VHH binders against Putative pumilio homolog 16 (APUM16). Designs and how they scored, part 22

Target 1, 332 residues: Putative pumilio homolog 16 (APUM16), of Arabidopsis thaliana (Mouse-ear cress) (q9fie9)
Amino acid sequence: MANNNSFSMSTMFNTIQEILNEEPLTVPSPPSRGGYSLFHIRKAEMDIQRIFNFMTGSEDLKDDISVLDTGTLMWMASLMTSDCDYFMVITTNKNGSKTLQKLMGMSDDMDVFFFEAIMRLFIHVMTDKYASYVTIQGMRVFQQDKRELMYDQILRYACFLAGDQYGCIALNEIITDLDDPYYRDQLLDIVANNALLLSNDAYGNFVVQHVLKLRDSRCTRNIADKLCGYCVELSFKKYGSYIVERLLEAGDVPMATVVLDLLACKTEMLIRLARSEYGNFVVCKALELTNEILTADLFYGLVNRLMPYRHLLHRSPRSKIATILDSMSVPN
Key: E = the ipSAE of ESMFold2; O = the ipSAE of OpenDDE; V2 = 0.75 times the mean of E and O plus 0.25 times the DockQ between their complexes.

## First folded at step 11 (VHH; framework vhh_7pa5_2)

Design t2 (from q6 with G101F W103E; at its last look DockQ between E and O 0.50; V2 from the best seeds 0.00; counts 0 for: pae O 8.9 > 2)
Fold by OpenDDE, look of step 12:
Structure t2 (fold): chain B 332 residues (1-332), chain A 123 residues (1-123)
Amino acid sequence: as target 1 above (332 residues)
Amino acid sequence: QVQLVESGGGMVQPGGSLRLSCAASGFTFSDYWMSWVRRAPGKGPEWVSTISGSGGYTSYADSVKGRFTISRDNAKNTLYLQMNSLKPEDTALYYCAKDSFYEGSYDSPFDYWGQGTQVTVSS
């Protein structure tokens, strides 16, 4: 009795909440902005605009960064990070993000400001098209202690990020860049453990696909395990079918997992899948791979199930399946 | 207790407009970022838009950029989503979500959600 746990939004949110119920990291409060005089406010406003222009200006102006003294850069960093809105405006700007990335790593002292800002706005930064690269850069250039804290946040929000249109991209980049096996494995575990959820998500599926491309045997197996019993359903979906195809190609165990699902499903469902827009590719690939690897039992299992309905499969304009079946001299 | 109550949903024709509202209570509204998230039938949740506590920062999903506008009235503890040029693809249950981040808090991205308001775009 396959517990048809209907993927509900509530389940997704609950899962995310469960993941997020871990103890929040306390970041020290920024120093209290002393009473700046109106003059200081105007000057500060002017400075804010100047900094904004500098940060978001054309790449040609960036050569001037090298001419700026450390004190000025620190001041700029402090000012940019003093206000969350201001920081977001800069970091979400394409050029601003790039400039910020260049500033990062120049000084450990300066990096503290950036780190704190990123941490304070972690989800917002990570789910932005350009700002997420700032975090990625931080993960590359910050001191180890800061990177570890950032990793913790990434781990904490991994599923959420995976389900976000930009977060998923950032997460994939981070996974790719990770050189620490500890954190990498944890991320892979999170993806694998949530593979079904993510595979059914508009953006999460990209993360699953990405992870499968990494060819981590442990992770791939785990994903296969989690998707066991769901491969047919996934194969009806565009991105789901890609995931299933990747599993088929990932090795013997994942391949077998998929094929067994195909063999275990109702005949009507299998035929529907074989005739479906995306599922036909999955079934075709399954046939091809099982034939190549000489897993005779799996291959013939599929063939035997499909053969009686060959006539239906011929009506499908893209039916490589029918061709494969026709090549099989099954004695009438 | 934190409460978020969405309203303003309904049925509209393609190209039409709707304005969603979310009444917030039980917390200092102006201190928190707010977001809209939607869920279409058969799809996972999709982030739509976010606004900072002060309203000085806004962000949008690419799918709604240029058509939707998020705003807030902190005096009324109300979040808004102006939706213009609506498309059938915008059909979804729309949720108001409270951001868990309080300029230094590292809690869950969203700690409270409303019940949602249904938006249906159909000819």
Scores: ipSAE 0.013, ipTM 0.259, lowest interface PAE 8.9, mean pLDDT 83
Fold by ESMFold2, look of step 11:
Order: C-alpha cells, then sequence, then structure tokens
Structure t2 (fold): chain B 332 residues (1-332), chain A 123 residues (1-123)
C-alpha cells in the first residue's frame, strides 16, 4: 500500500544528476543581506527540495537506489543531515523514513552523518510515528560503538519514551532486539523500577506488558515486587488490569503476589473489584490459575471470600466468576 | 529566570476559532524548540504541537492535525497556536513549554511551562 507516486525513478534520478552536475558557487566575503546571499540561500533550498522529493518519493521507486554512485549518496547524506529541520522533515515522512532506512548500513562513513543527526534530535526522532524506525534501524546496522551511545540515551530517557504513543512502540522494538546483557538488564530494571507509574499510563502499560512477555524471570519478579500492595488498585483501571492479568500468567511467584494482594483487601473491596468493568477479569483469572493442587490454599482463600456473595456476582453478566463458583465450588 | 505567559484563551462555540499566545523571557527563545501541551478536566497532560527553534519544522498530535497551526515570532519572543474548527474535546488548560531535548541543552524534558490559559468549547 506504498505506491502513491505517479513519477518514475528515472525522473527522480535525472533530477538528482542535474543537481550534482552544477559547479559549486564560490563567493568572497559576503556583502550585507544583498542579492548574493539570498541567491545562495535559495539555491541551497532548491538542492534540498530536490533531495526531499527524491527521499519522499514512492517506496516502489527506490529499488534501484544502488545505481547512484557513493559520492552522490555521501553528498545527499551530508546535506540532509546538515540542518535539524531538513532531517526532521525527511525522517517524519513515511517514505522518507523508509528510504533513509535503506541508506543506513550501506557505508560506515555515511552512517556517521545519520548517527550524529539522530543523536542530536534523539527524543524528537524517537517520539515520531515514522522517524522512530530510523533509530531502530540504526540499532540494527550501526557499528557497536555507535549502538552503545544510543543505548545510553535509551536508558536515560526510557520512562519518558515509554509514556509516548510512538516512543513506547520504538522502545519495545529496541527491547526485543537488545542482545547485550549489560544494556538489556539495565533497561529491564528501569522498566521494573517504574512499573507502578508505567502500568497506570496509557502507553507505558504496553512497555510493561511487553517486558512481561519476554518471560525474563528476574525482571518479572522485580515488577511483581514493585506492584506488591497495588494490584487491587491497578485492577480497577483499564491499563492496570492488563498488567495484573499478565502477572498472574507469568509464573507462580508473580501469581501469588497478585492473589495475596486480592486476599489482603477487605471483602467489600474484593466484591467491588469482582463486579467492576476491568477487575472482574483479574479475579476470574486468579480463580482459574489457582485452581490446582499446589495452589489450593490461594484458590480456597478466594472462593471462601467470594462464595457468600455469589448472588451479587450473578448480576454482573460480563463476568464468569459466578459460573466458576457454581461449577467448581468446594472441589474435593 | 525562565518565564512563559500564556494568553488568548476563552469560551467559544463549537466550530469557532481562538489564537493562543505565549510570551517568553529569561532564555534565548530562538535556540529552543517550543511546544503546546493541554490538560483536559480530570486527565493528564496531552502533547498538542511542537515547533523547531527556526520554525522550519512543525509537528502535531493526530487529534489536532489540520485544525491547529503552531507558529513563532523569534523577534518578539512569542509562540502562537491558531486553533480552528474547535470541538468540545479541545476544552482544556493550554500550556506552552520550553523543549529542552534539542542538542541536550538540558537533561530533562519540558522543565518549564506557564500557568496556562483556559480554552472552553461549549454550546
Amino acid sequence: as target 1 above (332 residues)
Amino acid sequence: QVQLVESGGGMVQPGGSLRLSCAASGFTFSDYWMSWVRRAPGKGPEWVSTISGSGGYTSYADSVKGRFTISRDNAKNTLYLQMNSLKPEDTALYYCAKDSFYEGSYDSPFDYWGQGTQVTVSS
């Protein structure tokens, strides 16, 4: 669903060649804001406009980008990264982002330009729908020394990025790709240490969910520890309930943490939770997962608190807690 | 010290327009990217729009694209937000914010914002 461009690659290639065939203009010490200065500014703007048109053209027309010589590509890289506005306008364009990603990794010397522009504008790139994938591509193709500097920035801004609608997606991609235990463990620790804040956030909850799906036992225990005492509160909320359900599924220790929180609150609160829009799913899953021999104490703890109020729970047709109590009341 | 003073809010009917202003002082305005952020009743901050120091790059939240226009006048140290086709969901307290992420000028995002200006869109 990429081809919206009616112009051919041949046309774009000829345009770039025309720009490159011009001789550089040389001027003495410039006068005041007269015609010479304006002429040079407008010519440079025309050059970048042609590069912009090339970079943002249809993805289908970029199949032969390798036919451009390395000098041309290096010149394009240096000019489009020479100004923050140029770089941001190109990278925040859907096709510009895709084209830039194709250029990355072709040459370590070209990658220096891209790396420096990304680092200069790191947060703005990482929080954009399309430009964030340029950073992700850099993490995949740049040399190790550049990737380590990028990881340092990720660690520094992890919570801010996690709270952004596009930053959280980019952060999750980076977490998935991260193979260096030093940076991976630090990043997972930052997410875990801030789990309560992130779990209540419209976008941060997706980062916590993603980290829990990695099934890293250390990180999962750290998250469970940080959320201990807050699971009932979280379960009343749309985003928090997703996290609590994922903790229940993550292993015996996280599951026990959640269930003990449920059992520690007053019975009236537990019933309110069981009847709530989001919390009913948490209570239901807690019953299903503890209904085993090894967790029978937890299961009966929940059943004994819920059973006297079974008739109130039947008035919540979006919940199957009452059905569970009816079908599995007092197993042998 | 850094001061940001928002103005131009008010009550307006759906479909109406308002222009917000933010007078900045205490820093070199043209060196910093600037943003508008809003807080609807009972909700947390929501980013609205950002403009680069030179004004050559602008970005908008999906909810306001095509309706709002951010601009700046570096000679007057003033940030603007032209809001057209206003909807009831645009009702919020609007803040201008100094962006500290550019070139690492500061370590923390959005260190300073003003008191805000109230925008209310109702019939």
Scores: ipSAE 0.344, ipTM 0.744, lowest interface PAE 3.7, mean pLDDT 82
ESMFold2 (binder alone), look of step 11: mean pLDDT 80; pTM 0.806
OpenDDE, look of step 11: ipSAE 0.006; ipTM 0.229
ESMFold2, look of step 12: ipSAE 0.296; ipTM 0.714
ESMFold2 (binder alone), look of step 12: mean pLDDT 80; pTM 0.810

Design t3 (from q6 with G101L W103S; at its last look DockQ between E and O 0.29; V2 from the best seeds 0.00; counts 0 for: pae O 7.1 > 2)
Fold by ESMFold2, look of step 12:
Structure t3 (fold): chain B 332 residues (1-332), chain A 123 residues (1-123)
Amino acid sequence: as target 1 above (332 residues)
Amino acid sequence: QVQLVESGGGMVQPGGSLRLSCAASGFTFSDYWMSWVRRAPGKGPEWVSTISGSGGYTSYADSVKGRFTISRDNAKNTLYLQMNSLKPEDTALYYCAKDSLYSGSYDSPFDYWGQGTQVTVSS
């Protein structure tokens, strides 16, 4: 029984190499340590090694994909996705990810294997540097019904992905590529509704910054509303200060929201913020952006609170605020 | 009930080595992917490494790649983390975590954590 199945697989491996008209690449695959019988584990590892070499080999070999017959490609897709370990080893390899992306979209029947593997391993795929781009490619080339199911998973795990080193990058790519308003609006709403949590996160802040750069008025207003009352706290923090600066730049309403938060805190706290490592940039930008006739009330609100303490601001490592205040002295 | 018990932590000088263990019970250990997660003082959790149920796939955070090795013994229901060339930045409470492929009872795909074992790297 094993001979018949093993013979078919070995024949396909030899055929793949002959079609390529090249020797197999020598890049080794990681060893397998599964709990299977020694015969089956060893045979599967031998067959899959040739697929690993093909998938993870140089890009020059991959130009030959179009010459492989449909049966060979279908068999490869089936075997690569038959075991979670096989799929993850291939897709987390830089070349394996790129090769798989080239196979995707070639056949709807073959894409079923890739889709099912991605969905079984969704979180692990989306949080990997290279495998996440396999999911992104699927969202570009899969049939609409598959794309909709993938977007449902993105919506479900959006906050988790935003907090991950590679998940946040993949999520931002998906946000950039979204042209379906139903999923786009839902994803933007999730980011905005969680803006405070994400703004305090080492990776989530990049997602908040990205959606602010989209200049979507509704999303920007929602973010400003959720961060209202927290702008001083955020401005003391490295990543939080970036978010507050982006809000100041995002339009008159978000700017006013930030400046009113600054004016609402105790003067002692405002001075501490103005002298702080990150907050000094926020206060300086608030002064610069409100220094216009339409926002004169906000500008002079800040100046009046800071002016009595300009001596302390001169002594700080950042003195741009003091320079602005020195130009605004009022004769009596 | 699922139980994960970490051990093997301690104090070590920079450049030293430690081997962490995690004894698992209350579930079919070989069916689940397992991870190590660490929490440095004043920081949130940081993923360290993951191993598939069979052990055939492993992955590592960039900060530990080449220095740490994850492994498992499914006959003993035990997960391991070999830590070499330790640095002060590796100082943290290290947790063993049972993976969920989709979702768990927490706001995270990792459903269950142990109590952790302290690793301290200092001169």
Scores: ipSAE 0.227, ipTM 0.662, lowest interface PAE 5.2, mean pLDDT 81
Fold by OpenDDE, look of step 11:
Structure t3 (fold): chain B 332 residues (1-332), chain A 123 residues (1-123)
Amino acid sequence: as target 1 above (332 residues)
Amino acid sequence: QVQLVESGGGMVQPGGSLRLSCAASGFTFSDYWMSWVRRAPGKGPEWVSTISGSGGYTSYADSVKGRFTISRDNAKNTLYLQMNSLKPEDTALYYCAKDSLYSGSYDSPFDYWGQGTQVTVSS
């Protein structure tokens, strides 16, 4: 009775909650809205609108950033980050995000404001289509101490981010851009350790695919280990099949892991897979790769299992599997 | 003690509308971002929408964008989700969730959840 532990997002969230329960990081409270006079509020409102227009305006206006004095920029940075709503409105805007990215790294003093805002709204920023690039830019230009704190947050929320539509993209970019082997390896380990969950997720699968493309031998091996016994099931799925194909291509050990799963499954399941919409590509690739590297035992194992059902495989449109099998039946 | 109580769920035909409410207590409601999350049968939790403490910022999942509207009444400590043009795919248990990030807590995106209210869209 194979406990179909349906690795649901719920499990991911629960796991994240368990991981997150250990060390609460205290973020400083936003500055208290001091009693600004109505006049100050109006002036401030006007300034707020001007800043917004500047930040979200056309790229042509961005050349004006170079004309602004340091004091003005500092004031702008302070004002933009003084209110979380205001910051989010700017950073989630396509142009605003870009402008903000340009401002980042201009001054360490300014970067403090941006860093604090990002950290305060970390998940919201990281799961936004445009705002996530502000964080990515911070990871590039901020001082090391700030970057480390950001890395810690990324590590903490890696699985959550991987399962998010835009978070997964941001995470992939961060993984790619990481110059610190320690943090990179930690992220890869998190992805690998959660490979089964992520592979079954609508967005998480992209992260798994991405890390496999990086061809990190340690990570790839770990992923293969975690997916051992699940490759057949994954191969029936659109995104799962891509992951399994990547594993087949990743090297001898991952390939062997996949092929052994194919060999270990029930014959009916294997034939179903070979005839399935996505699984047929996996089986075909497995045959091709095992044949190429002359892993005779794995190749002939697959052939022997599939050969009795060759007639069924011929009925599948565009199936290369039948062709491969036919080539083997010709007595030299 | 933090308490979130969802209401307003029910059965509706495709194309219909529902308005969900979440009554919050046990914390300063206006100081926290709030979210709606849903869970469909056999699926994991899906983020639906988020609103800032003041209500000045809102965000939506692409799947519900243009159809759902999140709002809040801080005077009443209540979060709302107006759902229009409902689809069978919207069938789920809908949860109100308190955001932990605004308070400076980094332990979870959401530190408290309600019990949920069932929304069923069926012909």
Scores: ipSAE 0.317, ipTM 0.717, lowest interface PAE 1.8, mean pLDDT 85
ESMFold2, look of step 11: ipSAE 0.211; ipTM 0.643
ESMFold2 (binder alone), look of step 11: mean pLDDT 80; pTM 0.809
ESMFold2 (binder alone), look of step 12: mean pLDDT 80; pTM 0.809
OpenDDE, look of step 12: ipSAE 0.018; ipTM 0.293

Design t4 (from q6 with G101M W103T; at its last look DockQ between E and O 0.23; V2 from the best seeds 0.00; counts 0 for: pae E 5.4 > 2, grease 26.1 > 24.2)
Fold by ESMFold2, look of step 11:
Structure t4 (fold): chain B 332 residues (1-332), chain A 123 residues (1-123)
Amino acid sequence: as target 1 above (332 residues)
Amino acid sequence: QVQLVESGGGMVQPGGSLRLSCAASGFTFSDYWMSWVRRAPGKGPEWVSTISGSGGYTSYADSVKGRFTISRDNAKNTLYLQMNSLKPEDTALYYCAKDSMYTGSYDSPFDYWGQGTQVTVSS
């Protein structure tokens, strides 16, 4: 028992106890199994336990932060960030993350403690579903010099974060929130330059899809350029096919890039793609989007390659390609 | 020179238990966070669990929570993974890794990996 209560602590008294506990501390019950005594718990260790309880308690405590004096808040910030264990236990807790976010931005001096802890633990914070929002909040409320250093770390680890279950979500939030063109364009360029790698990843594909939804023409063109020649390969794959569909929807040049890739492969391969679990949706969308006057050459390029094999495409019931081909008794 | 040597793998039936060990040398073990990472046949690396330098913070992948326990003995420079209620999907080569603040472009955040120890859960 004594080991589970023996956190490293300052010897200074902390008054946070009054906020977390409406009744004074009582003498603990006599020790139980293991021969340990709770009477030996140091006062400083009790203060950190009280801070844990305060930070990780119900969301009702968020409304009560404003009643704490500046000295108490500075003490809390210093103690919470003094040990990697303290910081991570608090920030990976749902309520702890939310409460910490409320403390951030209240004081530039206090924010130094939070900034230093985040930077020391950056990867571990950014790959947690709750702690990552502490970093996102810092990017919203910290002074510019701190924010610039944080963006440098985001840029450095962008591809790693994109491949993580929670990192990809946090990265997409950052991409959405970015209004500084310098960092935004650099981050978008990193995603675009690594688009093939990310498009083949279980989580990275969501980052590529997210940046395509921004409809930034430069980023979209860069992604299309990097994926040129790979669209057929990607279309056979679960996550790659989503990316190719998003490219088809992203504008005239990305659409043309995809369709020209489809037309460049052997007819045998195109038919295999059209009958495949994921590729049939890509071919179908390509037909639908090119069926316009200005893209008639692309549309009929696909139709001429597919039409002789129409009956094989009918045997793929998850696809409407055969139906589209059957409706083409005469060009429209 | 950093060295990490995993051991304790083997074959076990579903529901069984194993305890993996990782002997560390060449660095101040207690200063660094340590992780277990596994690679199943035909798959890329999957993070399993992490423990802080002091041992006061631990975290687990959702797939192993409640079944696996990470621990460390800083006096013996040894990292452990107690694996209980093993399932066929736990079959993998298990690596211990020294954590780093720095990773590079798309790489894992870990600088050093051991050789791995094989865990096979088969019926």
Scores: ipSAE 0.205, ipTM 0.641, lowest interface PAE 5.4, mean pLDDT 80
Fold by OpenDDE, look of step 11:
Structure t4 (fold): chain B 332 residues (1-332), chain A 123 residues (1-123)
Amino acid sequence: as target 1 above (332 residues)
Amino acid sequence: QVQLVESGGGMVQPGGSLRLSCAASGFTFSDYWMSWVRRAPGKGPEWVSTISGSGGYTSYADSVKGRFTISRDNAKNTLYLQMNSLKPEDTALYYCAKDSMYTGSYDSPFDYWGQGTQVTVSS
């Protein structure tokens, strides 16, 4: 009785918690709200609103950034990052995010403010639709030491981000943009090691798919290894089937892994899969690819298992499987 | 010791409303961002909503946006979730979670969770 430990998101969260409990990074505390006089508060409020309007205004107004002196920009950066709420309001705004991205990289001194704000609110920023691009931009323009610290955070929260609606997108972008082989490989390893969990997740599956598309042989192989024995189950699922199809296409070793799973499963399960909404594509692709590469043993293995049930497979209007099988039954 | 205690859950018909509360103790409540997370049967945890320490910033999952409202009363050390237009899909155990990120803790997005309150939406 194989304890189908359904890798639930709960397991992911628990694993993340276990990993995160080891080394607390101390982020500097936000500057203490000094006793600003009411007048200073009002002026500051006006300035805050002006900055907000500027940052979130139309792109046409942003050409004005080039006209602003360094001192003003520094002041703006300081003010925007002085309050976490204020920073989030700006960064989560579509235009605000874009404007911030433009400001980033203009000065190393200014970048310190943005970096600190991002680090303090790292997960919140990374899981936001627009704010995540600010982090991505930071990864491009910040000094190396800051980027490394950001990479460390990304690595630490990679699985969490992968399971998030917008985090997964940001993570994919980061993986794609990474120019440092060390960090890239680390991220790929994290994805590969958690491939089964992520493949069964509504958003994580996109990260797995994305990584497979990069055609990193090591990563692909690792993913195949982790998914070995689960390919049939995954193939019944919409997103899982896409992952399995990508594995079939990724090379001989991943293909063989998938096909061997298909060959090892119960006949009833295989037929069910071949007739299923998503699984039929997987089985069809497996037949096609094994036939093309002349892996005779794998191809004929599949054919032999499916052939007795070809009559059932003909009833599936969209299945090319029956057609492939019929082509094999013609005695030369 | 940090303690989070959820309340306000129950059974409601589709289209109904519930208000969840979370009583917090053992830490400076206003200094931390707070979140609601839910777990439906057979599913993993799903983030629902987050609110900043001051309450000046709020965010919502797309699945609940426009229907749910997160708020807090720092004087009472209490987090709230107003849930309107409830759907069967909202059936879950709802957890109050303390955010660790605001204080510079990078160990977990959420360092403490309550025991949860059950919300059941059923005709």
Scores: ipSAE 0.362, ipTM 0.741, lowest interface PAE 1.7, mean pLDDT 86
ESMFold2 (binder alone), look of step 11: mean pLDDT 81; pTM 0.814

Design t5 (from q6 with S59N; at its last look DockQ between E and O 0.28; V2 from the best seeds 0.00; counts 0 for: pae E 8.8 > 2, grease 25.2 > 24.2)
Fold by ESMFold2, look of step 11:
Structure t5 (fold): chain B 332 residues (1-332), chain A 123 residues (1-123)
Amino acid sequence: as target 1 above (332 residues)
Amino acid sequence: QVQLVESGGGMVQPGGSLRLSCAASGFTFSDYWMSWVRRAPGKGPEWVSTISGSGGYTNYADSVKGRFTISRDNAKNTLYLQMNSLKPEDTALYYCAKDSGYWGSYDSPFDYWGQGTQVTVSS
């Protein structure tokens, strides 16, 4: 691709060296006497390849970043962000991502190149395993005006990122790092307002779980409210059951909301849930968490609905519910 | 205006192969990144693969990496997805999407979607 690209690497390299008044990279070699000159070919034709090798290469070469002059670093930033393909090839490489993160924040002038490349390619950067951490680093080290524009994009695409394999991980890192209450509260509200859809998603459920782990009482109540009436349905599903379990653990009010939802369904449905692949864990956790004096009404509400069906629940040997019910045996 | 037409879907046995095509018109195809997105029954959209305008950058969801290959022919304004070693889990409606990648889009990171082509992997 780069070798057959209409963009001339030799022309760009020569132009940058002329502008920067660069000294020769090495001691001049004597001219070749009719043989192939590797020195001239490499200098004129290997500009982007040299940058790629530097950015993605061994860590020993990376130790020399601090000795490069500002002009060389600026030239590198300009060239590697000059083509979307160059930027993505470098940033989606594990070492390339880490090296770029070290360059970010060194100079506001260099950071303009990185910022513009990230913003042009925002979704593709944010949904990549390694490149997403370049964006996260930018949000840590860029000037405030750039960071605010990045937060705006996070808010705009939050639900899309939450539904993506790597986007959900990157979004969770951003949620963890976000200190500004204005952006933080808006992002949490977007997650809560979409909690039902996200809870059923293979990747979005991780975002809802992460937000619940923050222990923000307002956000947790908003999520519980949005999921009220759906907890039984969710508990039959692989991803939904994770969310209901996390909500049970999130505090007394969310726990009560879930348990009341379980108690509101038909007994036949509750028994089906208790015997199901995912729902048995929800019912078991509900029993464990309500087994206290202050929640005794919820606990015995569940026990009274389940106890008549104890023999059916014993047919589910991977479930702890029957064991819990057996411990409720009448003494004598 | 912008038009994306997917084709090449069908029914295939597990382990089989299919090649999807997407004919694009109404925009300068080579200027835009393109993606494949799929929707299994009862599920939301799932990103599958993306290719840059020049074709120099490609990326894949982990679930398809090593089995699927995205490519494009800018002279024919056509996007392709070669799908090998197909699994029942790959059963879905596959969409070709014009990928904005730009921060100026308000409705989706994908500007336009085709009508989709059905892929069914069943014994």
Scores: ipSAE 0.011, ipTM 0.489, lowest interface PAE 8.8, mean pLDDT 80
Fold by OpenDDE, look of step 11:
Structure t5 (fold): chain B 332 residues (1-332), chain A 123 residues (1-123)
Amino acid sequence: as target 1 above (332 residues)
Amino acid sequence: QVQLVESGGGMVQPGGSLRLSCAASGFTFSDYWMSWVRRAPGKGPEWVSTISGSGGYTNYADSVKGRFTISRDNAKNTLYLQMNSLKPEDTALYYCAKDSGYWGSYDSPFDYWGQGTQVTVSS
């Protein structure tokens, strides 16, 4: 009775909840800036609209930012970040996000406003298609102390972000852009430790794939370890099969891990996999790679298991497996 | 103590409409972002929609965009989800969730959840 523990988003949420229940990250409370509701500032309404139009206007206005004096920019930054709704409306706008990214890094004093806004709305910003790039830009241009605080948030919510449609993209970008080995390694560890969960997730699988593409030996090994025993199951799935293929290509140890799973499973399952829509590519790649690197034991192990069923494998028009097997049956 | 109580669920035919409500208590309702999350049978939780404290910002999952509308009445401490053009795929237990992200310090994206209200879309 294979407990199909379908690592559902529910498991991820539960895991996240468990992680989050440990240490409250004391993010300094933004100064109680009296949340001027966009609606209460009648007199500033014109200014608010002007700023919005400026921020969300066409790229041609980009040249206008350079002509603005520091005082005006500071005022704009202050106003944009004074209200969370207003900030989100600007930041979630494609042009607004871009303009904001340009403003970031111009002044440390200005960056304080942006940093506070991002931190206050961290999850909302990071899970938005355009707003997440503002955070990414902050990670590039903010002072180290601010970046560290942001890293802490990213680490804390890494699995959550990985499972989000836009969060996973942002997370991948951050992982790629990270210059600090300490934080990078921590993120990689989180991904690796949750590799099984993420591999079964509609968006998380992209993070696993991305991390594997970075070819970090430690991380790859850890992922292989976590996926040991699950490679066959994953290979039946579209995104899972991609992950398994990447593992096969990642080196001798990950390759061996995958192949051993293939060798350990029931013959019926292996044949089913070899004939499946996505699994056939995994099995084929396993054969090809084991043959190429002359891992005779693994290669012949696979061949011996598959050979009695080559007639079934020939019926699959897209399978190169049968061709490989046929080449082995010719007695030199 | 924070309390969230969902209501308005039920059975409806495909193409039908439902309006969910969530009564909130135990906190300053207007100061927090609120979300709807749903869980279908055999599936994990899925984020549906979020609304800011003032209601000036809203966001929707792609799966429900154009069909669902989130709103709130801060005077009544109530969160709403208007669901139109319902599909069988919308069948789930719907939860009201308090977002923790509005305040720079949060332990979870959602710190409190209701018990949920069942929505069943079936011909």
Scores: ipSAE 0.298, ipTM 0.714, lowest interface PAE 1.8, mean pLDDT 85
ESMFold2 (binder alone), look of step 11: mean pLDDT 81; pTM 0.813

